VH-VL binders against q0atu2. Designs and how they scored, part 315

Target 1, 119 residues: q0atu2
Amino acid sequence: MLDKKARIRTSREYRNVFEKGKRLSGRFLIIYYVENALDNNRFGFITNKKIGMAVIRNRIKRQLRAIVREYQGQVKNKHDIVLVARAGIGKSSFEGMEKDYIAIMKKAGLFARNANKID
Key: E = the ipSAE of ESMFold2; O = the ipSAE of OpenDDE; V2 = 0.75 times the mean of E and O plus 0.25 times the DockQ between their complexes.

## First folded at step 15 (VH-VL)

Design vf4 (framework fv_recibokibart; at its last fold request DockQ between E and O 0.88; V2 from the best seeds 0.88)
Fold by OpenDDE, fold request of step 16:
Structure vf4 (fold): chain C 119 residues (1-119), chain A 121 residues (1-121), chain B 108 residues (1-108)
Amino acid sequence: as target 1 above (119 residues)
Amino acid sequence: QVQLVQSGAEVKKPGASVKVSCKASGYTFTDYYMHWAKQAPGQGLEWIGEINPDWGDDNYNQKFQGRVTMTRDTSISTAYMELSRLRSDDTAVYYCARAKYYWGFDAFDIWGQGTLVTVSS
Amino acid sequence: QIVLTQSPGTLSLSPGERATLSCRASQSVSSKYLYWYQQKPGQAPRLWIYDASSRATGIPDRFSGSGSGTDFTLTISRLEPEDFATYYCQQYESSPYTFGQGTKLEIK
């Protein structure tokens, strides 16, 4: 699990991202991102029942956390980022999901220029 | 029908703990934050805290920080609020209420029926 | 925290009259984050107005919300017997999501 300070925790924080953030869609993920006034990034997750049954949802949640943890140190600071799992994500492999995350984050320009795990 | 059903009235001694439950039905439990509010007899509403039922992230009013714990069991669409080290001024009706946090307005649009907690020696 | 102060504390009126309830915030609140609730004795609160001026589902058009910044108002154009209750404003601008102390609308 991400550190508490690295998580979007409140409903108001989520609402802020959805109301003011930019939206980009990948194959398996949609990201909403907006600059914050903090020195750190915060991540939120939306995994509604469209993605599958409880077993599938739990797997996706675990995998999303793992991916975000792996690359969080390479993301430009001062951003709130919400990941929305798309319906087809349940059929994706971990590698496919990871690839999609990297691609969409690159497209958003959210990775630092010196990032070394995204090539 | 969308509804929140809370557990029954509680009578506790000072220093004890109480755990109130709130069972959701008629909607996807994890799509809404669950909030809790306190209403002392003849008084107004006071916000206690919120929890994300999908991820378990919680946020409490500092007034209750250290004494309140919010949890949930997604398998039965039930949220819990535990208040410890009870004192007389904790006597109140406690409400759960849902609030949409994505792709919809965020308001307390559905409330539980309330749970009376009485703290007396 | 943002403090919401409602006035008056009690409002005594007769059916058919116009009611004006005020909610003042200690700091600016976006209209999108200002809500009103109605509560009757022995019942849970019910969402009444959202986004400061939008009526919740099933709320009669005699109710109207207005205001911006620090001053918000709930108006009932012509009171009906069922309108006598306590009304609370609430802000969702920032945590904690505070309520006003309420205005009790009672029959004169």
Scores: ipSAE 0.929, ipTM 0.961, lowest interface PAE 0.5, mean pLDDT 95
Fold by ESMFold2, fold request of step 16:
Structure vf4 (fold): chain C 119 residues (1-119), chain A 121 residues (1-121), chain B 108 residues (1-108)
Amino acid sequence: as target 1 above (119 residues)
Amino acid sequence: QVQLVQSGAEVKKPGASVKVSCKASGYTFTDYYMHWAKQAPGQGLEWIGEINPDWGDDNYNQKFQGRVTMTRDTSISTAYMELSRLRSDDTAVYYCARAKYYWGFDAFDIWGQGTLVTVSS
Amino acid sequence: QIVLTQSPGTLSLSPGERATLSCRASQSVSSKYLYWYQQKPGQAPRLWIYDASSRATGIPDRFSGSGSGTDFTLTISRLEPEDFATYYCQQYESSPYTFGQGTKLEIK
């Protein structure tokens, strides 16, 4: 559900994040992130088949989109951010993924002033 | 073993549209962006665009913007390129090719066999 | 957009000779994002050189790639009959991921 402007759209942009970005691991997610030259953030996702069968995988994709959309307004601008789903994420709950996302985004220093009130 | 198989040749009239398919086998379809390129008879290669097969994000060469649409169906590991409002200079062979966009080899290492689209009145 | 200009357009040589194919970019291209393809009539392109200088799997060591920045070269040390084809360079530095117009390597 993210606006096209807020999405990493090209293969080269993904490669840039992996080549130049910082990496942080959580329980269910890994993020790679790098500053960009835009006025906005862009989000990308890696949800390969190793995370589960089609039903599980589609659930994870929907839940990750929802989580990123919910908190996108709290993320400091000018970053390209790729979320990589770890093996085992299929056993997580929405709340578990959400908590993991918040924790790793805080650890990365990517949340803005009001993000300190998220727990 | 790793293979991209494209749909057969098509003959179209000016103003029509064409949809070319590219079926992947022997690898995890969602791990590679699908790219498309045009080669007019006796001419060089021209990049058309790319699509993320997992999430559907697309990116087109400005020259084709507004006439090209790339889609995919992950359930059958197939990518599609649709070109509308065809004109005679769209006569060409159209290729699909894959490129990995994260860890591993990242060149256009596997290409489809090509689909000839002929636009004639 | 980055324009790749290949020279010469056509190169006529005999088996056993050395071939040098040039690819010049309108803007700097990281060597990691410069590729070469071979194409024979009626066939799809085939990845030949990646990262400007690394041979793809199964490509003979008579082929070598070199260069950086805006100037790149594909060299064939001793031409074999099967080497006569069209060669394209491609940049993957920035979208659109353009190809050069090709160098046709013909038997003299």
Scores: ipSAE 0.844, ipTM 0.922, lowest interface PAE 0.6, mean pLDDT 91
ESMFold2, look of step 15: ipSAE 0.833; ipTM 0.919
ESMFold2 (binder alone), look of step 15: mean pLDDT 92; pTM 0.945
OpenDDE, look of step 15: ipSAE 0.907; ipTM 0.955
ESMFold2, fold request of step 16: ipSAE 0.843, 0.822; ipTM 0.921, 0.914
ESMFold2 (binder alone), fold request of step 16: mean pLDDT 92, 92, 92; pTM 0.946, 0.945, 0.945
OpenDDE, fold request of step 16: ipSAE 0.924, 0.920; ipTM 0.960, 0.959

Design yi1 (framework fv_ivicentamab_arm2; at its last fold request DockQ between E and O 0.87; V2 from the best seeds 0.88)
Fold by ESMFold2, fold request of step 16:
Structure yi1 (fold): chain C 119 residues (1-119), chain A 119 residues (1-119), chain B 110 residues (1-110)
Amino acid sequence: as target 1 above (119 residues)
Amino acid sequence: EVQLVESGGGLVQPGGSLRLSCAASGFTVSDNYMNWVRQAPGKGLEWVSIIYRRGSTEYADWAKGRFTISRDNSKNTLYLQMNSLRAEDTAVYYCAREGGESWYYFDYWGQGTLVTVSS
Amino acid sequence: AYDMTQSPSTLSASVGDRVTITCQASQSIDSWLAWYQQKPGKAPKLLIHDASSLESGVPSRFKGSGSGTEFTLTISSLQPDDFATYYCQQWDEYSGEAYTFGGGTKVEIK
């Protein structure tokens, strides 16, 4: 699980990423990311009601948190990163989400070049 | 060197079944996202199915329930089981790899195997 | 399901000509677009990924451009080896049609 200092928690923190950050969309996810003044990364997760019912949205958030936790050691530090789930994610498998996360993080230049588990 | 070799195509009556094989060399099938793509005679390309690295699958809607993608990791081979075949399934079937640095793009294709469904 | 509109469907050209092929996505796909070349009786060959990134060994006369919904493949000086059919390809956000291809552009000798 991500500890408290690795979470984006406040509306102001989210707004900073959306207003100042770069945006990159993939198949199931959109990421917004901006360099922060910390020595660590922080992650935020957004699901929209258009994805489906609350049970589905909560499952998506849990799965995205698990994906981020698995790969967090490969992410370059000092970034605030918000993952926004797109409507089509509701019917995606875990592996579809995982593939998309890796693809967009690589394209954004947010993974280190020595990262394991990236083809 | 990466190579993909399809086999198992041929003539079959409507309602029949075929299993296509794709033997891979120069890379490990289970470390990659593997796809089937088809091309009806004189027509364009149409995606059929994907198997993800961990074994999850997706299918084109028209293929669901009739086609099954699978692999045998000990033989480094991808399969497409096709059941309840129809005339409109007549096509060259290609296996294709999504490259590690360029996921969502097919960097290697086999030469294809022709499936003809006719009375 | 996302649509891809590729134009023209056929194109006659001479060696040395500048050739331009376009694809239009029905929804924004950022730069997640591939171009393939296919010769008769052969498998497609990936030319360009990510809209503009040339694959290894692809001649520099091939150039991809565009983002969002409109994309272009340009061959700056057509060579005999370039007479083929070209396809663009995108992902689709919704399960059941992960990838869709343009209808193809056949480049024929004039």
Scores: ipSAE 0.843, ipTM 0.928, lowest interface PAE 0.6, mean pLDDT 91
Fold by OpenDDE, fold request of step 16:
Structure yi1 (fold): chain C 119 residues (1-119), chain A 119 residues (1-119), chain B 110 residues (1-110)
Amino acid sequence: as target 1 above (119 residues)
Amino acid sequence: EVQLVESGGGLVQPGGSLRLSCAASGFTVSDNYMNWVRQAPGKGLEWVSIIYRRGSTEYADWAKGRFTISRDNSKNTLYLQMNSLRAEDTAVYYCAREGGESWYYFDYWGQGTLVTVSS
Amino acid sequence: AYDMTQSPSTLSASVGDRVTITCQASQSIDSWLAWYQQKPGKAPKLLIHDASSLESGVPSRFKGSGSGTEFTLTISSLQPDDFATYYCQQWDEYSGEAYTFGGGTKVEIK
């Protein structure tokens, strides 16, 4: 589980990311990201009914959190990042999600230069 | 030097089976996203299957149930088991590695191996 | 499923000509597009990835542009070695079709 301080929790925080952040789409994910005034990164997760039933949405959310947790130490600091799960993610494997996360984060330039788990 | 060499193609009767091999050198198959892509004579390219780094697999809908992608890490070799072959499966089959810059593209291809399904 | 429409299917050109090939995606793929060159009896060769990133060793006369749903491959001055078939390639959001290729464009000598 991500630390509480590493979570985007309020509607206002989400809105800030959507309004001021950059958007980048991957195969299964859309990320919105913006610099924050903190010393840490915060992550938000959004799933919708297009993905599938609630049980599927919850699974996807858990999996995305796990992925983010795994790679969070390699993400550039001072960013708010919202992950929006696309419809196709419902049938994706965990590895597929992971691949897409890494790919899109790399494309966004959000990994630190010394990151070694993204090659 | 990165190299991919397919083998195992040949003539097979409808309903028959064939296993293709893709011997890789210059890189580790299990550390990459490896794909099979085929091309019917005089036609375009068609994705067949992918195997992820930790072994998850994905198939084209038409390939599901008949084709199986796998690898032998000790041999650094990718495989495609093809069962219940049909005439429309006649094609040159390529193994392809996804590029490391952002993935979702193929930077290295084998020379291909021809599979002909005919009575 | 995501569709990819590549045009034209065939074009005739002369050495020195400016050649333009277009791929149109049915859904936005941002810049996740690659271009390949294939010669008869040979495997495809990567030319460009991420819409505009030229692969190492590929001549600078090849240019990729576009984002979202419209993409273009341009050969500024066609050379004898450039007569081949070209393909664009994208990912697909849905399982069962991870990747989609354009129908191809055969560039032949006029």
Scores: ipSAE 0.919, ipTM 0.958, lowest interface PAE 0.5, mean pLDDT 95
ESMFold2, look of step 15: ipSAE 0.765; ipTM 0.895
ESMFold2 (binder alone), look of step 15: mean pLDDT 89; pTM 0.925
OpenDDE, look of step 15: ipSAE 0.895; ipTM 0.946
ESMFold2, fold request of step 16: ipSAE 0.819, 0.818; ipTM 0.914, 0.915
ESMFold2 (binder alone), fold request of step 16: mean pLDDT 89, 89, 89; pTM 0.922, 0.924, 0.925
OpenDDE, fold request of step 16: ipSAE 0.914, 0.916; ipTM 0.956, 0.957

Design yi10 (framework fv_ivicentamab_arm2; at its last look DockQ between E and O 0.81; V2 from the best seeds 0.80)
Fold by ESMFold2, look of step 15:
Structure yi10 (fold): chain C 119 residues (1-119), chain A 117 residues (1-117), chain B 110 residues (1-110)
Amino acid sequence: as target 1 above (119 residues)
Amino acid sequence: EVQLVESGGGLVQPGGSLRLSCAASGFTVSDNYMNWVRQAPGKGLEWVSIIYRRGSTEYADWAKGRFTISRDNSKNTLYLQMNSLRAEDTAVYYCAREDSWYYFDYWGQGTLVTVSS
Amino acid sequence: AYDMTQSPSTLSASVGDRVTITCQASQSIDSWLAWYQQKPGKAPKLLIHDASSLESGVPSRFKGSGSGTEFTLTISSLQPDDFATYYCQQWDDYSGEAYTFGGGTKVEIK
């Protein structure tokens, strides 16, 4: 699981990202991201009821957290990043979500070109 | 350096089957996102299927249940198994490599499938 | 469900002309749009990705622009090798296909 320090926790923190951050939409995901004043990144995850029942939404969140964890060592520090699942994500495979995450993060300029994955 | 070469097309009767092959060189098929895209004579391009790096697959709705994308990593080759073929499946079939940005950066020459009595 | 409209379907032009081809998406696709060139009997060739990023080895006379729902491919000073059919392409949020292509624009010699 992601460490507690790497999580966006409060509605105020989420609202800050939505109001001040940049937005990029991919095939299955939307990201909002903003520079923070910390030395680390923080991630938030949103699934709405249109995606499906709670079991489906919880599966999607678990999969997105696993993807974020896999690539977190490549992400430039000092960013708050909220991943919003789009309605069609329920039909995606894990690899479809992973590909979309990689694409959006590259387009946002949030991956470091030469960074290695960090455990 | 990167090359994709399709084969296995030909004339087949309605209801028949064909297996298309796409031999890849200059890169490893299993490290990439591989797609089939088709083009009916005089018509536009239509996506068929994708196989992801770890083997997950997706299909156009009209292809589900009839077409199967697969690969043989030891031969660095992509396949499309086509069953229950219909006249409307007549097309040139291309294999294509996809960049992680949703774009097809390399294409094979295509192989023609003709479904006719 | 995303639809693409590409215009014109056919365009007659002379060597040296400036040529503009348009694609319109039914919903915003940000800048997730590619342009391909296809010559008769040949496979499509990627020219431009991400709406305006020129692929390596593609001549600089090709220029892509646009974002949201309206996109253009412009060829400045058309060359003999540019007589071909051009397609735009996007991802889809899944309406029966993962990717959709425009209907194509055939650029013919006048």
Scores: ipSAE 0.695, ipTM 0.861, lowest interface PAE 1.0, mean pLDDT 89
Fold by OpenDDE, look of step 15:
Structure yi10 (fold): chain C 119 residues (1-119), chain A 117 residues (1-117), chain B 110 residues (1-110)
Amino acid sequence: as target 1 above (119 residues)
Amino acid sequence: EVQLVESGGGLVQPGGSLRLSCAASGFTVSDNYMNWVRQAPGKGLEWVSIIYRRGSTEYADWAKGRFTISRDNSKNTLYLQMNSLRAEDTAVYYCAREDSWYYFDYWGQGTLVTVSS
Amino acid sequence: AYDMTQSPSTLSASVGDRVTITCQASQSIDSWLAWYQQKPGKAPKLLIHDASSLESGVPSRFKGSGSGTEFTLTISSLQPDDFATYYCQQWDDYSGEAYTFGGGTKVEIK
C-alpha cells in the first residue's frame, strides 16, 4: 500500500495534473506528470469502466500500485504522476504492465540517472 | 558482440510438430524481452510471441494453443514449440531481442519451416 | 484494433533520388514506431526507433519523422546499398497481437 503522503487523493489534485502536466501514452498506460512543490512524489491511478468489470479494475489498480511501489525509489522527486489504464490493459500480464510503465517513465525522463533496476 | 542463431527448421507434414531453437550470445536471454517473428515466403513480417524477463508469455491470437515460447537459462537459448502445424505456418522464423521501447534491435538469421504434405 | 497502412508497396527510384515511405496508424501511437530494412535472404535490420531516433551505425541520409498516426521514412539521397524492403512497426494493445508491422515497401532500381 502506498503511503497516504505518496497518493493523489483529491479531484483538485487530479485536475491540476491533467491541466498542467505532460502526457505520454504507452501500450497499456497513459501517464500525466507535473512537478509539485513537495519533497515527495505523489501517484494517482485511474481505471475506467472501459477496461472491464469492477473486479478487473480493482485487480489492475492493485497491480499498478505494486509496480509503482517497486520502482518508487528510482523516480525523480517532486512529481505528481497519474497513471491512466488504457482499454487493453485488462488482458495484459503483470509483466506487460511493468514493461510499459518502465518504458513510459523512461521516455518521460522520470527515472533518476542512478536507477539500477531500469531497462 | 550480440548474436542470435536460429535452428530447428525443416520440412514437416500438416498436423506435425517442430521445435525451434535460438541460441543467444553476447547477452543473457533471461534478462531481456525475447520474441519470435515469422515471415511467409514473399510476404511481410508477423509477430508470434514474447517471453518476458520473469517468464510471462504472450501470443498472437492465431498462435494461442498451438505455439509455446520458452527458454533454457542454463543454455541461454530461446525456444518455440510449434504443434498442429498448418500450411499457412510455412515461413522463416526469426528470434528477435526487444528493447524496452518496443522495437527489435537484434535479429537472428532465421530458420525456414515448411509445412507441406 | 491497430491497422498499419504502409505506402507505397513498391517504389522505383534511381541513385541520388529522394525517397519517402509513409506509415499510417489507425490510432495514435505517439512516437512508438520503428523502421526496418530487409534485404533478400537476410533478417530485418533496425534503422530507426521512437519515430525519429537513428540507430547507431545507420547513415544520416535516413530520417524518421512523424507522431500520432502519420509517420514517414525519408532517404535524402538513395544509395546503391539502399535498395531493399522497408517495414514500419508499432505496438498493439487490443488487436490480439502485441506488435504490428506495415505491409512493407520495396525500393527497387528504376
Scores: ipSAE 0.885, ipTM 0.941, lowest interface PAE 0.5, mean pLDDT 94
ESMFold2 (binder alone), look of step 15: mean pLDDT 89; pTM 0.917

Design yi11 (framework fv_ivicentamab_arm2; at its last look DockQ between E and O 0.74; V2 from the best seeds 0.81)
Fold by ESMFold2, look of step 15:
Order: C-alpha cells, then sequence, then structure tokens
Structure yi11 (fold): chain C 119 residues (1-119), chain A 119 residues (1-119), chain B 110 residues (1-110)
C-alpha cells in the first residue's frame, strides 16, 4: 500500500499532471509525469469502464499499486506520476504489467537504479 | 558469452509430438524473458510464446492448447513441447532472449532447429 | 490489432547505394520498434531497438528513424555484407500475439 504522502488524491493534482506533464505509452500502460515541488513522489491510477467490469478494474488497480510499491524506492524523487491502464490491459498478466511498467519508467528516465533485478 | 542452442527438431508425422530444447549459457534463463519464434520455409518470422521471469506464460492463439513453453532452471534450459503437430507447423524454431537493457526486443537468438511435419 | 506494413518487399541495389526501408504501424507505437537483419540459413540479428538506438557492434552506416506510425531503416552506403533480409518488429496487444514482425524486405544485388 502507498503512504498518504505518495498518493495523488485530488482532481486538481491529477489535472496538473495531465496538463503540464509528459506522456509515454507502453504496451499496457500510459504514464503521465511531471516534476513536483515536494521531496517525494506521488502516484495516481486510472482505469476506465472500457477495460471491463468493476471486479476486473479493481484487480488491475490492485496489481498496479503492488507493482508501483515494489519499485518505488528506485524512482527518482520529486515526481507526480499517473498510470493510465490501456484498453488491452485486461488480457495481461501481473508479470506483463510489471514488465511494461519497468520498461516505460526506464524510457521516461524516471529510475535512478537498475530496475531489471528481482528482489 | 551469451549462447543459445536449440535441439530436438526433426521429421514427424501429422498428429505427432516433439519437445524442443534451448540450452542457454552466459546468462540465467530465469532472470530473463525468454521466447520462441518460428519461421516457415520462405516465410517471415512469427512469435510463438513467452515465459516471464516469475514463470507466467503467453502463447499465440494458434499455439494455445497444443504448445507448452517451460524451463528447467537447474539445467538453464528452455523447452517447447509441441503436440498435435500439423503440416503448417513446419518451420525453423528459434529461442530468443529479450535484451536485459532493451525489453520487447530480441538481442540473442539461437541458430534454430528445423521441425518438418510431413505425410 | 497492431499490424506492420513493411515496404518494399524486395529491392535491388549496388554497393555504395543509399538504401531505405519503411515500416508502418497501424496505430501509434511511440518509438517501440526494432529492426533485424537475417542472412540465408542464419538467425535474425538485432540491429536497432527503440526505433533509433544502434545495437553494440552494428556499423554506424545503419540508421533507424521515425516515431508514431512511420519508421525507416537507412543504410547510408551499402556494403557487400548488407545484402540480406530486414524485418521490423513491435509488441502487440491484439490478435493473441505478444509481438508482430513486418513481412520483410530482401535487399538484393543489382
Amino acid sequence: as target 1 above (119 residues)
Amino acid sequence: EVQLVESGGGLVQPGGSLRLSCAASGFTVSDNYMNWVRQAPGKGLEWVSIIYRRGSTEYADWAKGRFTISRDNSKNTLYLQMNSLRAEDTAVYYCAREGPESWYYFDYWGQGTLVTVSS
Amino acid sequence: AYDMTQSPSTLSASVGDRVTITCQASQSIDSWLAWYQQKPGKAPKLLIHDASSLESGVPSRFKGSGSGTEFTLTISSLQPDDFATYYCQQWDDYSGEAYTFGGGTKVEIK
């Protein structure tokens, strides 16, 4: 579970990332990211109804939160990062999502450490 | 030195089975995303299956139910069990590693093993 | 479904020529594209990943470019070793495949 400090919580916070941030798309995920004025990172998650029924969307959100928590120590500080699930994510496995997250975070230059290692 | 060596190909009758092996050296199979890719004579490349680092698998739709990817970590070896073979499965089968610095792309390939399904 | 359209299917060229090969994705793939070279009887060899990143040991006369839906592989001065078949490749989250390859471009001596 992410700490309260590590969550994007308000509509204004989400809107700031979408309006001012950069966007990268991977196989299953899109990330939007922008520098913040804090000493920590914040994460947000969006799944829409096109992905599937509520139980499917809740599973995907739970899996994405677990992935972000596992790798959060490797993320460069002072960023607000929103993960948007793409419509095809319903066909993915946990490992497919994990791989995609690491790949797009590396491409965005957001990792300070080698995230390929499993711990 | 990274090396991949396929074996187990040969001539088989329709409806038969073969198990392909891919012996890896210079890296650990279970730390990497490993794939099978095939190429029918005179044709292009076609993805077959992937095994993820934690053991999850994906298959091309036409391979599901007939082909099984697996690995033996103690032997550092990848396998493809092929059942209910058809003439259309005649191809050179390659094992391929996704590059540890460039996931989604195949940085090392074996030389391939020919599977011929005839008569 | 993500489809790759690779063109031309065959081209004839002479040593020293500038050669360009095109791949078109049916939907934007940002820069998630690889190029491979394959010689007869051999496995494919990765030349370029992420549209423009040259693999170690690949001659600098090979250049990848493009983003979104249109990508090119350019050989600035064709060498005898470059007569081969070239494939592009992307990930795919439709049609039950994880990866899709282009149909190939055979580069032949004129």
Scores: ipSAE 0.781, ipTM 0.895, lowest interface PAE 0.8, mean pLDDT 90
Fold by OpenDDE, look of step 15:
Structure yi11 (fold): chain C 119 residues (1-119), chain A 119 residues (1-119), chain B 110 residues (1-110)
Amino acid sequence: as target 1 above (119 residues)
Amino acid sequence: EVQLVESGGGLVQPGGSLRLSCAASGFTVSDNYMNWVRQAPGKGLEWVSIIYRRGSTEYADWAKGRFTISRDNSKNTLYLQMNSLRAEDTAVYYCAREGPESWYYFDYWGQGTLVTVSS
Amino acid sequence: AYDMTQSPSTLSASVGDRVTITCQASQSIDSWLAWYQQKPGKAPKLLIHDASSLESGVPSRFKGSGSGTEFTLTISSLQPDDFATYYCQQWDDYSGEAYTFGGGTKVEIK
């Protein structure tokens, strides 16, 4: 699990990211990202009912948290990042999600310059 | 130098089986996303399958149950096992790489190997 | 079921001509679009990725543009070496296909 301080938790925090942040879409994910005034990154996760049943949504959220946790040390600091799961993600493998996350984050320029872990 | 060399194509009867190989050099197959793409004579390109770095696989809907993508890391070789072949499977089969910084596009292709399914 | 409509299917042009090929996606793919060139009996060759990024070694006369659902490949001045078939390609998130190619555009000599 991500630390509590590494989570976007309030509606206000989410709204701020959506209104002021940049948006990039991938195969299975949409990310919204904006710089924050903190010393750490915060992540938010959205899994809508269009993805599927609650069991599926919970699985997807768990998997996305795992992916974010795995790579969070390589993400540029001082960002709020919201991951929105797209409808097709329910049929994706974990590696498919991971690939998409990496692809989008790379395209967004959110990985640190010295980031070399792509597994 | 990156190189992909397909082999194993040939003439096969409907209902028959065939295994294609793609020998890679200049990079490690298991460190990359590897794909099969086919092209029927005089037709366009059609994605067949992908194998991820950790070994997960995806298939086109039409390929599921009949085609199996795999690899042998010790040989740095990609495979496509094709079963229950049909006339419409007649095509040149290409192996294609998504490189380390290539996200959702194929930066290197083999020369292809022709599979002809005919009675 | 995400279609990629490529047009035209065939294009006749002369050396020096400006050539334009279009791909239309059924849904927005942002800039996740690649272009390939294929000559008879040869494998496809990557020309452009991420809609507008020219692959190393590809002549500057090739230009990719567009985002969302509309994309264009432009050859500013067609050269003899450019007569070939061109394909666009995108990812697919729901159709059961990981990737989708356009139908192709054959650029032939007039």
Scores: ipSAE 0.894, ipTM 0.947, lowest interface PAE 0.5, mean pLDDT 94
ESMFold2 (binder alone), look of step 15: mean pLDDT 90; pTM 0.931

